# VH-VL binders against q6dbn1, part 6

Target 1, 243 residues: q6dbn1
Amino acid sequence: MRCISCREEYLPRNAGTCKECYVEAGETEEELKREIDDLKAKVAFLRLSSSLDHGTSSTSRSFTDVVLIASEDNAGSPPIPAHKSVLVSRSPVFKAMLENEMEESLSGTIKISDVSYDALRTFVYYLYTAEACLDEQMACDLLVMSEKYQVKHLKSYCERFLVTKLSPDNSLMTYAFAHQHNAKHVLDAALSQIVENMDKLTKREEYMELVEKDPRLIVEIYEAYLSKQVNTAAGGTSTSKTS

## First folded at step 6 (VH-VL; framework fv_socazolimab)

Design a11
Fold by ESMFold2-Fast, scan of step 6:
Structure a11 (fold): chain C 243 residues (1-243), chain A 121 residues (1-121), chain B 109 residues (1-109)
Amino acid sequence: as target 1 above (243 residues)
Amino acid sequence: EVQLVESGAEVKKPGSSVKVSCKASGGTFSRYAISWVRQAPGQGLEWMGRIIPIFGTANYAQKFQGRVTITADESTSTAYMELSSLRSEDTAVYYCARSPLRYYKWGMDVWGQGTTVTVSS
Amino acid sequence: QSALTQPASVSGSLGQSVTISCTGSSSDVGGYNYVSWYQQHPGKAPNLMIYDVSKRSGVSNRFSGSKSGNTASLTISGLQAEDEADYYCSSYTSSSTYVFGGGTKLTVL
């Protein structure tokens, strides 16, 4: 019962959680929200069954056919039971892994390195419910995982969250992080904020670190700034018509 | 939960060097800045330096400049702190601690268990 | 040794409030909004409680931070026995480093 209380307390954030069927133009927003709630209730049954201790006869009750393990170097982290069908439907990477006769498909064990038990548990919970409770650290952890396992809905959710936490003080480092992990929406938002505050760029302590270690990132910032100036000049009309 | 695991206790002679490791398990190393902080017996906390692994650049407290070297290996998610020319007053518990990369100026949220380094003749 | 000034000890009775000060200069506390507060129980690693004026998730609402000029303050209201610990302030500096306070031992009477 280690997951029941955290499930009840998770933030119901619909802005970043979605299902594949949002393309239907005829459905109203309220009908889609009701459908999401119905699906969450149905998946909650499977998730609750999966939360039982794996060392007991829980496998006969929950019918899970795979376990995920957080970091091989973290002794004592319990395995997270799951259903291959859920993983396959939610992630093309898991689909390729489990359908192409990989070792994970045969052994029933998937080991995920450099991830905490809480982050992996939240990731799996998201695959079942399309919901996750985010703080900044969790959003970064899940962003990296969503990129690796190609869970685009979760990646978008984490990026939207991180964008709300952008400030002039963190924008340069957020830009570097986003560039490292191919987080295009966060990258674009951070870059936009940097460009809007260009007069302060060289005053930031991280500026010299980026110049020394990855000068291309700084070049890209200046290129974006120049591009914006050119576009502003082409579309702007700051000169009143005078006779 | 994210965990920082430090290497075991060391007993060193004056004039030698010590290298302490800090392995980040359960987290993506590139999302953190890693600091080293020491605490001598019965004394307060003393910041030694920081590395941002994604850049590989380190900043050191002036007191330790020239004696301390902080490095990181992203492939093993391990940070290292090497302190040279050891003296008896370097006897302390050495902590590694992480800061979220976006907010490293605002403090360190996860700490290692500490490594005791004893310098004795 | 630490560069920031804290009182060596403070004490308070159960249910009362205490305030711990942390005084620096314009190159640290006075120049930046990056003061943090750590709680350390005997034999344990420090635990981050406050960063700037924000509480870390899971930290009781009884803890609050403030700053005026070169002095930052940690206020603990409704004192409980488990609050007894050493408290350290820390600040970012103009040299892109951190500096700690000397620490304050809180005794709950």
Scores: ipSAE 0.312, ipTM 0.667, lowest interface PAE 4.6, mean pLDDT 79

Design a12
Fold by ESMFold2-Fast, scan of step 6:
Structure a12 (fold): chain C 243 residues (1-243), chain A 121 residues (1-121), chain B 109 residues (1-109)
Amino acid sequence: as target 1 above (243 residues)
Amino acid sequence: EVQLVESGAEVKKPGSSVKVSCKASGGTFSMYAISWVRQAPGQGLEWMGRIIPIFGTANYAQKFQGRVTITADESTSTAYMELSSLRSEDTAVYYCARSPLRYYKWGMDVWGQGTTVTVSS
Amino acid sequence: QSALTQPASVSGSLGQSVTISCTGSSSDVGGYNYVSWYQQHPGKAPNLMIYDVSKRSGVSNRFSGSKSGNTASLTISGLQAEDEADYYCSSYTSSSTYVFGGGTKLTVL
């Protein structure tokens, strides 16, 4: 009945409740466990190695060799120190960036545009721990980042969270967002929500904007609706003479 | 921290056009709706229109329909507002403001610093 | 002129409570749960205080929102000097637009 880890301050009144956080945490628990165990072994090794120094840095972050900077032109955001080995192990995009003598490998700095400090910090924390605390905005931010940096389990985690927040009020907007960012699980769930409420589709204010900007998205909705009707009807037919 | 940075002050003659820019940083641009709101000296807030970049279409208040054009360039994370056929009554501070895409109906949580546009003969 | 009706001014003493009303119609305030309140200090951009009946993170618990029928209200308890500002209500409309109230100047005596 109470959610203590995923409080959402900007959640509108008619959106899903924080009790969905408990259900989602349970559903993703097994998926994250193996990754957490693998990362714990790596972190334990790094902590053991750092026991020989003066303790001037965090044992979990000992021997950091790269920094990540959110919003390249915002001097107010502190850099986030990290280990190249962790980034490379968790993301094939970081692997390509850091192993192929690119600018980031040479400078020791990775600049990430169009991301808030909180989103970047949470993303990096996930790369180390396979844990992230989500609200709707954070789930959207991390979904985009997980697609860009090819972190497939984080993308799945964010999609599962966003599906729990689907409502008739946000389903058309969520569908458009998911379509743009290749979020297949969210897209399918949003499409199902829209199809179940087809009588309300043309009453949505966003409907006309979608018709004008990207009519193919609307065509896909109608096609999905027709496909549902055909699949339902097929179960009622009987075979006819074939010879 | 998410910031919206607007272009500098403008002084225009009646009958001309002005184009104000609003650059977003610290968040994925396509996940926002961007509104334009103006405030004449000593007057209240007046909503002009919004764009949802993911849709690429803009919605305008009736008063400005036909005179205002709002556009967005996702590659530069910049929204634009162009107001044509300027009159002295268009003298105001023009704000851009963002709403998270899933919550754009509630209002705007981050605002630009404002751009002063003065229309004088 | 805005479409939503707010009193032009309201005043209260330090520590007192004040309420600012915002009245519209069934096509805006009465038809939707999408009313917001903004605080504006002189020379500054507006700051979002209330989202629907929920307040923004970092906004004092002295600020609260409510709505009944076509009228939304902002209540400020325990008035402090820094609360002196202009307050605007805003509502989503049936035309998929926004409309602001005329604004209320709060004076703390």
Scores: ipSAE 0.083, ipTM 0.578, lowest interface PAE 6.0, mean pLDDT 78

Design a13
Fold by ESMFold2-Fast, scan of step 6:
Order: sequence, then structure tokens, then C-alpha cells
Structure a13 (fold): chain C 243 residues (1-243), chain A 121 residues (1-121), chain B 109 residues (1-109)
Amino acid sequence: as target 1 above (243 residues)
Amino acid sequence: EVQLVESGAEVKKPGSSVKVSCKASGGTFSSYTISWVRQAPGQGLEWMGRIIPIFGTANYAQKFQGRVTITADESTSTAYMELSSLRSEDTAVYYCARSPLRYYKWGMDVWGQGTTVTVSS
Amino acid sequence: QSALTQPASVSGSLGQSVTISCTGSSSDVGGYNYVSWYQQHPGKAPNLMIYDVSKRSGVSNRFSGSKSGNTASLTISGLQAEDEADYYCSSYTSSSTYVFGGGTKLTVL
């Protein structure tokens, strides 16, 4: 296994694996654990709804103990009622917020900035059902929210959606966006597409903006390209780990 | 779904400066770019410049270089356009407009309501 | 450089088709596939109708874009009274800026 950014010498007992690749495998495991938890929550929600459906369905809709507000919405959007137990089980950030006697735990109100009412509603619906309808803009909005509130499965879901929308025309800006928001799956896919079209890199209008704002991003592209050039079937293994 | 809300109308004297604000809602500010476009009474659209908030990079039309400054504050999801050394010819409606970051080279799909700036003595 | 060139006005009858041209140079329209079309009704902000031969979601199938060399075109088929408006083209440039056309007033007879 070869790593594009890891050029350190390896000890014989650790041949072929760098620390960064090992960390990525651990992060993928955590994402799968969150997906399992999301599915369990959806099953639990469906069972609760089914059991209450014959005469006590109001119980699943009442006794909310927290409200979420899109605080940047100038229209004064309505609060979204929710259950602390659901938020805590689905997000370690909400767990920390609500269990450690922070202001949100005491007031019963959570204000979320930089998000529309529709995005917040979709996010909360996802926490209850593990379902979300995505277009490209919603995927970007929910990706940022999933990073902020550490909802790893939603982040992965949004990344997979965005990867299906990659093109030569959007790859460089997608790469920059993914880099800022630690979206490793999208980042690797965008980087691979850029590397496959290296002869076009300096002809991209966005190239100079990246050179000026964050030259490290450009250095990483060239490093990825160079690593790919030396990657061979030596020892029967040829990997790039870029997509 | 998405909204851009601009600040109120301004009346300014020649030689002064004006700063117009544009508050974005309905999306993460870092996933968009913001352009400023003006329209003088009875005339066409004129692009002034844009900012890519994720980069903090602003680009300006040559006509406005040296007297226009576009900034963005991601913490408040607000973009600003400041135009200095005002002349009577700067009387216009000033629009902010949003483009998706991944497709910013195409068009602006969401526009503010416009801010009327009148330059008179 | 000069703004993109559009005819000042175009007219057509209900149900007819009209085409509005937008001519630039190799440093804008001819150099890039990033031409957009905007519709503006009196007293309103512009609305994005088309970006490069692709239609914006929710825009009628009667609107279509095309481009050949340094000239982009907006074609409106089956003219309706509500189509009466000003239409502007816009293009990305080699200076990483945008330019607009002078605008075309469409009159529906």
C-alpha cells in the first residue's frame, strides 16, 4: 500500500502501510458503526410508531423536551421540536451540549447558525429516520452540518452523492471545498480526477486562486501526481488510495 | 428556499463612500460565492466584482478597481460591498447575487432585492 | 473591453419563436462554455433562466440556449405574454471576471 503524502522510510515490520492509511481505515470503521446506529434508530422509531399507531400514536409526537432554531433565518422560522434522547444518541456534539449542564441543556433551546429552516428540518428528520432527500446544494449544507455535529453516516451519504456529480468543470473547487470541511471521500475522488487531467491543471481558471489562497492544496495535487507516476505492480501490489 | 437580504436605501453626497450589506440564509456561506451587480436607472446590468468566502479572495471588474472593496464575514453569513469616491453616475440599484461554489463560473441563481443608492448634493 | 453585444429589442407574436443573440470575443463567449441568460421584469431583480445550453430547474422547456464560436443564442418558442421582459446574457472571462450584454427588450405582440 503506498500513500501519496507519506514519503517516510518504513521499518521492515510495517512495510507498505503508513500511519495516515491506518488512521483512514479506523475512520471508515467509525463511519460504518454510525451507519449501524442510524439504522437501529430508524428501526426503533418504526417500531415505536407501529406500536402506538392503533390508539396512542400521539405519544410519539408529544413530550418533546428541546427545540431547535435556525437562528440565522431572518424570516423567524418556527422552532423544530425534538427529543433530547434522540439528539444525544445520534450526535456526540449534542450529547456533550445537553448532558454537561451547558446553556442549551438548561434552556431547552438549541440555536443553529448558517443554515436554512429547510436544511435544519431535513437534518433533524435524518436524526429520527436516517433518511434525507439530496440535491447538490442540500448535500453541501448537510455535509457541513454533519461535520459540525459529528453525524458521520450523514457526512458519508452526502459525500457519496457529491462524488456522483463530479466533473472536470467542478473538480478543483470541489477539491477545495472538501479540503476545508475534512470530506475525505470527496477530496480523494476530486483529487483523482484532477490528477487524471494534470495537463489541464494550470489552464483552470481556479488554479491561480488556489495558488494565492492556499498553495498547500496545489502542492498536494503535484505530490499526488508524482506518487502515481512511481506506483507500480512491484511485489504484486499497485495502489494509490486516491479514489 | 435560499434568500439574500440587502440593506436599505442610501442617499449619499458626491465624494463620500457607501457600504451595502447582503445577508445570506438558506445555505452554508462557504458553499457559495457572492457577486455584486449594479443597474443604473433605465440601463443594463453591470458586474462589479465577486468574493469567494472560502478563499477570502475578491475579484473586481477593471472599471471599479481601486474604489470598490468586497468583503465577507462567514460568522454572520454577510457579504459587504463598499464603493468610495461616489459620483452622480454611481446612482443605481445594487444587487448581491449568489452562485454555487462548484459552479461559480456559470451564473448567479439567487439574487437580493436590490439596494437603491442615490448620489446627489 | 466592450460589453457583450445584444440587439436592443426583439418582437414576436403569441405562439411565435424568437432568438436573441449575444456576441463576444475569444476571451469570453468564444473561450468558455460559461454563458448565462437572465430574465428581468420591470422593477424586479434578474432571474437566471439558462447557464450554458442547460436550463435552470423549473424554467419552461420553451427556453433553450445554444452557442457557436463567439455567439451565444437564447431561443424562446411558443411565446406567451408573460415572456415580455428584458433579457441579458453574461459570460465568464479570461480575467476571471464576468461581463453582461447590453440587454434585449422582448415585446410580445
Scores: ipSAE 0.363, ipTM 0.700, lowest interface PAE 3.7, mean pLDDT 80

Design a14
Fold by ESMFold2-Fast, scan of step 6:
Structure a14 (fold): chain C 243 residues (1-243), chain A 121 residues (1-121), chain B 109 residues (1-109)
Amino acid sequence: as target 1 above (243 residues)
Amino acid sequence: EVQLVESGAEVKKPGSSVKVSCKASGGTFSSYGISWVRQAPGQGLEWMGRIIPIFGTANYAQKFQGRVTITADESTSTAYMELSSLRSEDTAVYYCARSPLRYYKWGMDVWGQGTTVTVSS
Amino acid sequence: QSALTQPASVSGSLGQSVTISCTGSSSDVGGYNYVSWYQQHPGKAPNLMIYDVSKRSGVSNRFSGSKSGNTASLTISGLQAEDEADYYCSSYTSSSTYVFGGGTKLTVL
């Protein structure tokens, strides 16, 4: 039950209140009733998204007006029915596509290349529910899709997940990936990991590969390291201790 | 689910070259590496080389250095393995396999179906 | 072709345990914790069973991996008929390459 766990633990819709101090301890019965009402509303919304249910026989009553198709090379993948109004309200790219692009509007079909059926379905589910169940591959896939379709909260959610998977062994590859896809939160975290293990940088096999492909990425690592050294020295030095 | 789909079987003459393709279906092509592994009839697995698309560089087993070239086209999510100066001993099933971003050094979790390459006189 | 030594064959009866060894050197198995094990059924692509010496790749807990010095081991407990297959170890090397073992054919009696 990964999706149930992610929904319970990650609840992206609550991320907007990070500036508010919410304390559950000592809550009144009235506050618990508000939570129950919120969950009921969520369930009702998910039922309105019956067009995303593979087993549904009542799609004729869902009034979907567009279908999304993953790569045509996977002919066995079913089309994903959706509502143009939802896509338009969640993504400025879909808004431009469906309101200004006549062919997509007339055909009622949007073909999306370079995504798996599961990734596309999870992406569409997120547009309806603001929830997604992530593993490392799904986080990478949805990060790329969130950048392409300009879904900022999904991008942030995927970045936070990828940061939890950072290690010295994957930090250079993660840094390069984050740079390519403008994933600033992941990029900063990966850069910090690299700088913390700077003594190992030139000994990594990926180092020479990045020097050859994009030397600016390596220059940025050294610049970050120098900035850390300057800031650490300034913060750790006092006249009373060094004189 | 991410799938790797390889090109069809090939029959080649000794001295020619063969280029096998591996199309990744869905998924972020830049988030993993692609290895090529071959298996001659009745023989074991033999690692040939790897490309990490995000870095753009490939590493090869010493035995194949100079004869094998592994490339990737990110726009089509396709990796290629070209083997030149073919000999009868190169008759084998050629597999592509992926290693996700976090574990390209320890294993390959998704494999292509294999491409049979037969080198005959 | 491969630098890692595996027994050509091993056999065990249903419900028994069997262990397959994989011996290399300090430049591969002994030098790194990047040892993986693959199961291959006839006519099919290999399937990753164990990675990073001892981590399971979503497979049954009957499969376990270990390493001591230059030798890695795959142990299969509670043998089932479906376990009959070829098993390959592989290791990362000091040359930033991979090397496979020669393979072991497991027969379930």
Scores: ipSAE 0.278, ipTM 0.639, lowest interface PAE 4.5, mean pLDDT 79

Design a2
Fold by ESMFold2-Fast, scan of step 6:
Structure a2 (fold): chain C 243 residues (1-243), chain A 121 residues (1-121), chain B 109 residues (1-109)
Amino acid sequence: as target 1 above (243 residues)
Amino acid sequence: EVQLVESGAEVKKPGSSVKVSCKASGSTFSSYAISWVRQAPGQGLEWMGRIIPIFGTANYAQKFQGRVTITADESTSTAYMELSSLRSEDTAVYYCARSPLRYYKWGMDVWGQGTTVTVSS
Amino acid sequence: QSALTQPASVSGSLGQSVTISCTGSSSDVGGYNYVSWYQQHPGKAPNLMIYDVSKRSGVSNRFSGSKSGNTASLTISGLQAEDEADYYCSSYTSSSTYVFGGGTKLTVL
């Protein structure tokens, strides 16, 4: 199913991913800060009176001063016009890149080679509007981008989405992915599911792959399991457990 | 648009080796696994092996164990498949294909265009 | 392992439905819910249609997957001319590899 409202100006027809783009999960301090940041981004977008290229040829009305390119090679993907002021206000990494006389600031071009055009366009759209339509692959791509460019609220949104797609079949690889990209919320959720199914851990083929490449991750799983057992049953008291 | 771009066609002599490259453009290299699948003329698909780039670990089909080596370079987002001791039976189109890391058991959603390898005397 | 068993060919009329079977063992199809279906047009790379019982985004609702025991099935309803292609099933195995079926040529009459 496509998330049609995030690609168009019309209200959501698909209640799934598009609804998640607009509904927050309660009135926590973190969610209120995110809402304030979202409103600030929308105000910045309205102030600039810009039109983003949503797969249609650009018009002269945007007054953009930088372009982002999804591929280092000329892949035929169109450049994405943007405003330096929006990028700088939304990402401390873009701020450092564009304000310190870096090559990107001088050329007016930012090349990003490890993302799809759709992912980059969605990321830029999020910087302007604080809205994004997610499926699992888009959530992974935007999670990596949000970590790289330090967009905390987008990272949190992507993590929440990925947690809803967590299953016993994908939990071990999700754990490894989350560990690689410092995705604490996804990591904790995946680890919890692995620990709840600990009797099946050594029977998974991914287990041997992790043992070979990064045995530290496996040690962390066993340590989490033991901590859970001690906290639940004994309260961590009395008997010494020396080799 | 996610794209896997494979290296150009090769003509090799029996007993030599071939190394095919697969550059991932437009996708996060750390979020997927890469498989190599071949198809001889008029024949079906045959899985050769896969690599998980962030781990550098590769698994091979028994038929190719000892003859195939799959590697990945994260800095260039490129996967490689090297097949040694070539014979006429190795004449085929070689595909690289991507699987999301979280779902790598479920299938390959993006495929390269294929590299034709011809083994002739 | 030997390839998964598919019929070499299957045919159906425009607007009707057709089912392609894929039979393995408990070490592949029967042991896992990781069966995938690929469509291949002449001269093209395979295209993922179905993974297990879920459709790939953008694939018509006319395509559906099912599995019972050691046999997976691909059902195509409302057959159209463009459905004419080779179809391959694939399954994850107990040795952490993949195995493909022999392929089925679908002819739309």
Scores: ipSAE 0.271, ipTM 0.645, lowest interface PAE 4.5, mean pLDDT 79

Design a3
Fold by ESMFold2-Fast, scan of step 6:
Structure a3 (fold): chain C 243 residues (1-243), chain A 121 residues (1-121), chain B 109 residues (1-109)
Amino acid sequence: as target 1 above (243 residues)
Amino acid sequence: EVQLVESGAEVKKPGSSVKVSCKASGYTFSSYAISWVRQAPGQGLEWMGRIIPIFGTANYAQKFQGRVTITADESTSTAYMELSSLRSEDTAVYYCARSPLRYYKWGMDVWGQGTTVTVSS
Amino acid sequence: QSALTQPASVSGSLGQSVTISCTGSSSDVGGYNYVSWYQQHPGKAPNLMIYDVSKRSGVSNRFSGSKSGNTASLTISGLQAEDEADYYCSSYTSSSTYVFGGGTKLTVL
């Protein structure tokens, strides 16, 4: 669209105002396109969910071309029908798995180990809708899955949620969990909480478990604490990234 | 479906050892701690110990220190409890139970069905 | 390890409220806010009802926990027949272990 100032044919320098109007129109178009894509994904997922509710329904009923199964499930959790195109577009790991003549590509079945049916279903829902309802355990489960399948935005979402749930009581175990699963944002936040309560570190029962399992984790805590003390002793907390 | 499935009932002689298994399914095994709790006939619950599979480390109640060994096999999502030098007082139902790793101090939210161990004289 | 102190039995009428106490020391109940409550029906595994002062998802709002000093309490309001069970408290300890209470048999009259 054009603004009123750009209507004058003899004033070409008004192109900057016109460009701004075009940028705003383009941003509105992108917003609407994202909303349409989101609605399409929600409709597709609702069709999959409806299919899963009926024990007599075929897995192919919703035009799905792959099924996901939680773990080596002895309990017989329902398979989750999905579309290869959605998995491939959302996860480079699924892309590699499905495009490389692997067993999953040939059989149309993907087995996902060490995950609950609820976590897997929520993960698949996120791939379709970019939405997930989190509690602390779901955030942990989805964080592990998002790292494994390289779904970066879900990982960030889960990390932000877990950071809001940090406390002195869970910080050391959260730090260990984050370190195990390369969750840098949670790791840094947990480490900061531990360093802030450093006088209590050796009084924590979990401390000796970390010393025995991975002493490098304890060394990292000590180094972070020392760095904070040096910055404090220097007469201020103002430091640059390049100092 | 989240569940812990324990091995079948055992009848053991005094002085022998028993090893009970607890197979986890329907959840991320490494994100939880597993505790073992026993209950003698007509008596209350008694905590024996726990393992944190992600660390491979186990902690035991003082009463069982030296007699109990708790292990975990992450490849099969299975925890084990071995109790040695069995006596008649060890006759009990043995439960495994999970705790979220971040909240293992608060309690155990999913329990196995229990394994009856009878020590016959 | 020693068990936490609970009354052996309590009773209440349908619709009434009952409170079950759990008394320890400064090395368990008094030192930590990690008290949990379990319900056990005959022949069944225990079911976690409450941890700290929070309820488990799916547990009736009729169940509530509290703590004052060395004593934790479970309160059940609006008693129903299915509440008849054994109730156990448990606490984290200064030795990084858990200790259970002796258990309380609730009888709904």
Scores: ipSAE 0.093, ipTM 0.585, lowest interface PAE 6.1, mean pLDDT 80

Design a4
Fold by ESMFold2-Fast, scan of step 6:
Structure a4 (fold): chain C 243 residues (1-243), chain A 121 residues (1-121), chain B 109 residues (1-109)
Amino acid sequence: as target 1 above (243 residues)
Amino acid sequence: EVQLVESGAEVKKPGSSVKVSCKASGGIFSSYAISWVRQAPGQGLEWMGRIIPIFGTANYAQKFQGRVTITADESTSTAYMELSSLRSEDTAVYYCARSPLRYYKWGMDVWGQGTTVTVSS
Amino acid sequence: QSALTQPASVSGSLGQSVTISCTGSSSDVGGYNYVSWYQQHPGKAPNLMIYDVSKRSGVSNRFSGSKSGNTASLTISGLQAEDEADYYCSSYTSSSTYVFGGGTKLTVL
C-alpha cells in the first residue's frame, strides 16, 4: 500500500503509513528517547571536561567533591572519586541523597554495600560515559544497582545482555532473580522460555524450591501458560494441554 | 571480588551441635547460592548442602538429612550451617562456597578459608 | 562418602601429559553437562579449575576437560612441579545435589 515512510512521494489523497511502518516508528521513537538521555549525560561530561580549558578557576571545578566506597568490609578497596553534579544529574536517588545531606553537612563520602570495587567502578564509569563492559556477574550487579539508584538506561542495557545469555537450563532461576529485582524484560523473556518448555517444568530441579518458598511464582508460570493456550488456534477438535 | 569469611575454629563434645557462619562480601547476596562442603583429615571433599538465599530453602545430601540445617540472613549477608548430634567422625574442616545463582549447577567458584571443627570428649 | 569413581593416584614426568578419569552414572555425569574439576594444594581450600569443558579465568591452557557418556576426564599437558596436588571431580545430580569424586593425588616425578 501507500506507506509514507517506505515511499518518498505520494499523492495527498488517502495518505497514510502502513501498520508495520507505524509500529517501527513508535519503536524508533522509544529508542531515540533513550539515546537523548544518553547524549545529555555525555554532553554534561564534556562540559565538565571543557571547563578545564578556561582560566585558573577551572582547575578547582575539575576536582572531585565526593568519594564512593565499595562495601563496609575489612578488605580495603580504594575510594572512587566522583563529582556530585554528575551523580545528581544521572540518578534521582543520588539527587535526593546529596540534596538532603546538603541541608546538614556533607561528609563527602558515600558507602555502597554489597558491591565489588569493580562493579562500583564500572557503575560510576557508566554515570560519566553511558558505557559499561558486561559479563554475566557484572550485568547482574549493575542491574541491581541501576534499580536501586534509578538509572533506567543502564537497567535496560543489563536486561538486554542477560536475555542473550538465557537458556533452558537457567531460565527458572533467571525468572526468580528477575522477579525479585523488577527486571521486567528479563522476567518476560525467561517466562516465555519456561512456557515454551512447560512439559519439563515439574522435572526442573529448582521447581520444588520455588513451590515451597514462593508458590506465587509457579502460579504465575501456569497462568502465563494458560494465557498462551487461549491465544493458540482453536481447531474443532484441538485439545488444550494444561498439564 | 566476592569473598567468603568463615567463623573461627570450634571444639565440641559428642552429642552437641555446632553452628558455623559464612559472611559474604563484594557481591549482591541474592545473586548466588551457598554450599557447605566438609573434609575430614586426610579424606576427600564431601558436599553437605546448599542454600539459595533469595528463597531461604536448602537442599541436603542424603547422608546429612535430618542432622544439618543451612540458613541465610540476607540483612547481614551471612550463611550458617548447623550440624547436630556430633560424633568424632564429624571432625573436619568445613568450607562454605558460592555459585552464581544462574550457574549453580556447574560448581563453586569462590571458597571460604575453612573452619576446623574438632569433636572430642 | 563420594559417589564418583576416580583413580586414587596418578603420576607423570615433567613435561609429559596425564589424564584423570571421573566415572558416574546417568543420574549425574552421564545425565548432565555440569561436571567441574577442583585443584587442592595441601592446607588450602579447593580451587575451581574447569566447569564442563571450559576453563576458569587464569587457569593455564595446559588443563582441559572432556566427557564421553558416564565418564569425564581432566587432562594436564606439559606437567610442571606446581601441578602436584589433589584433583576432585564434581557433578550435579538428578536430586539437585552435588557429588564429589574420591579425589586423585597427582605426583610429578
Scores: ipSAE 0.262, ipTM 0.626, lowest interface PAE 4.1, mean pLDDT 79

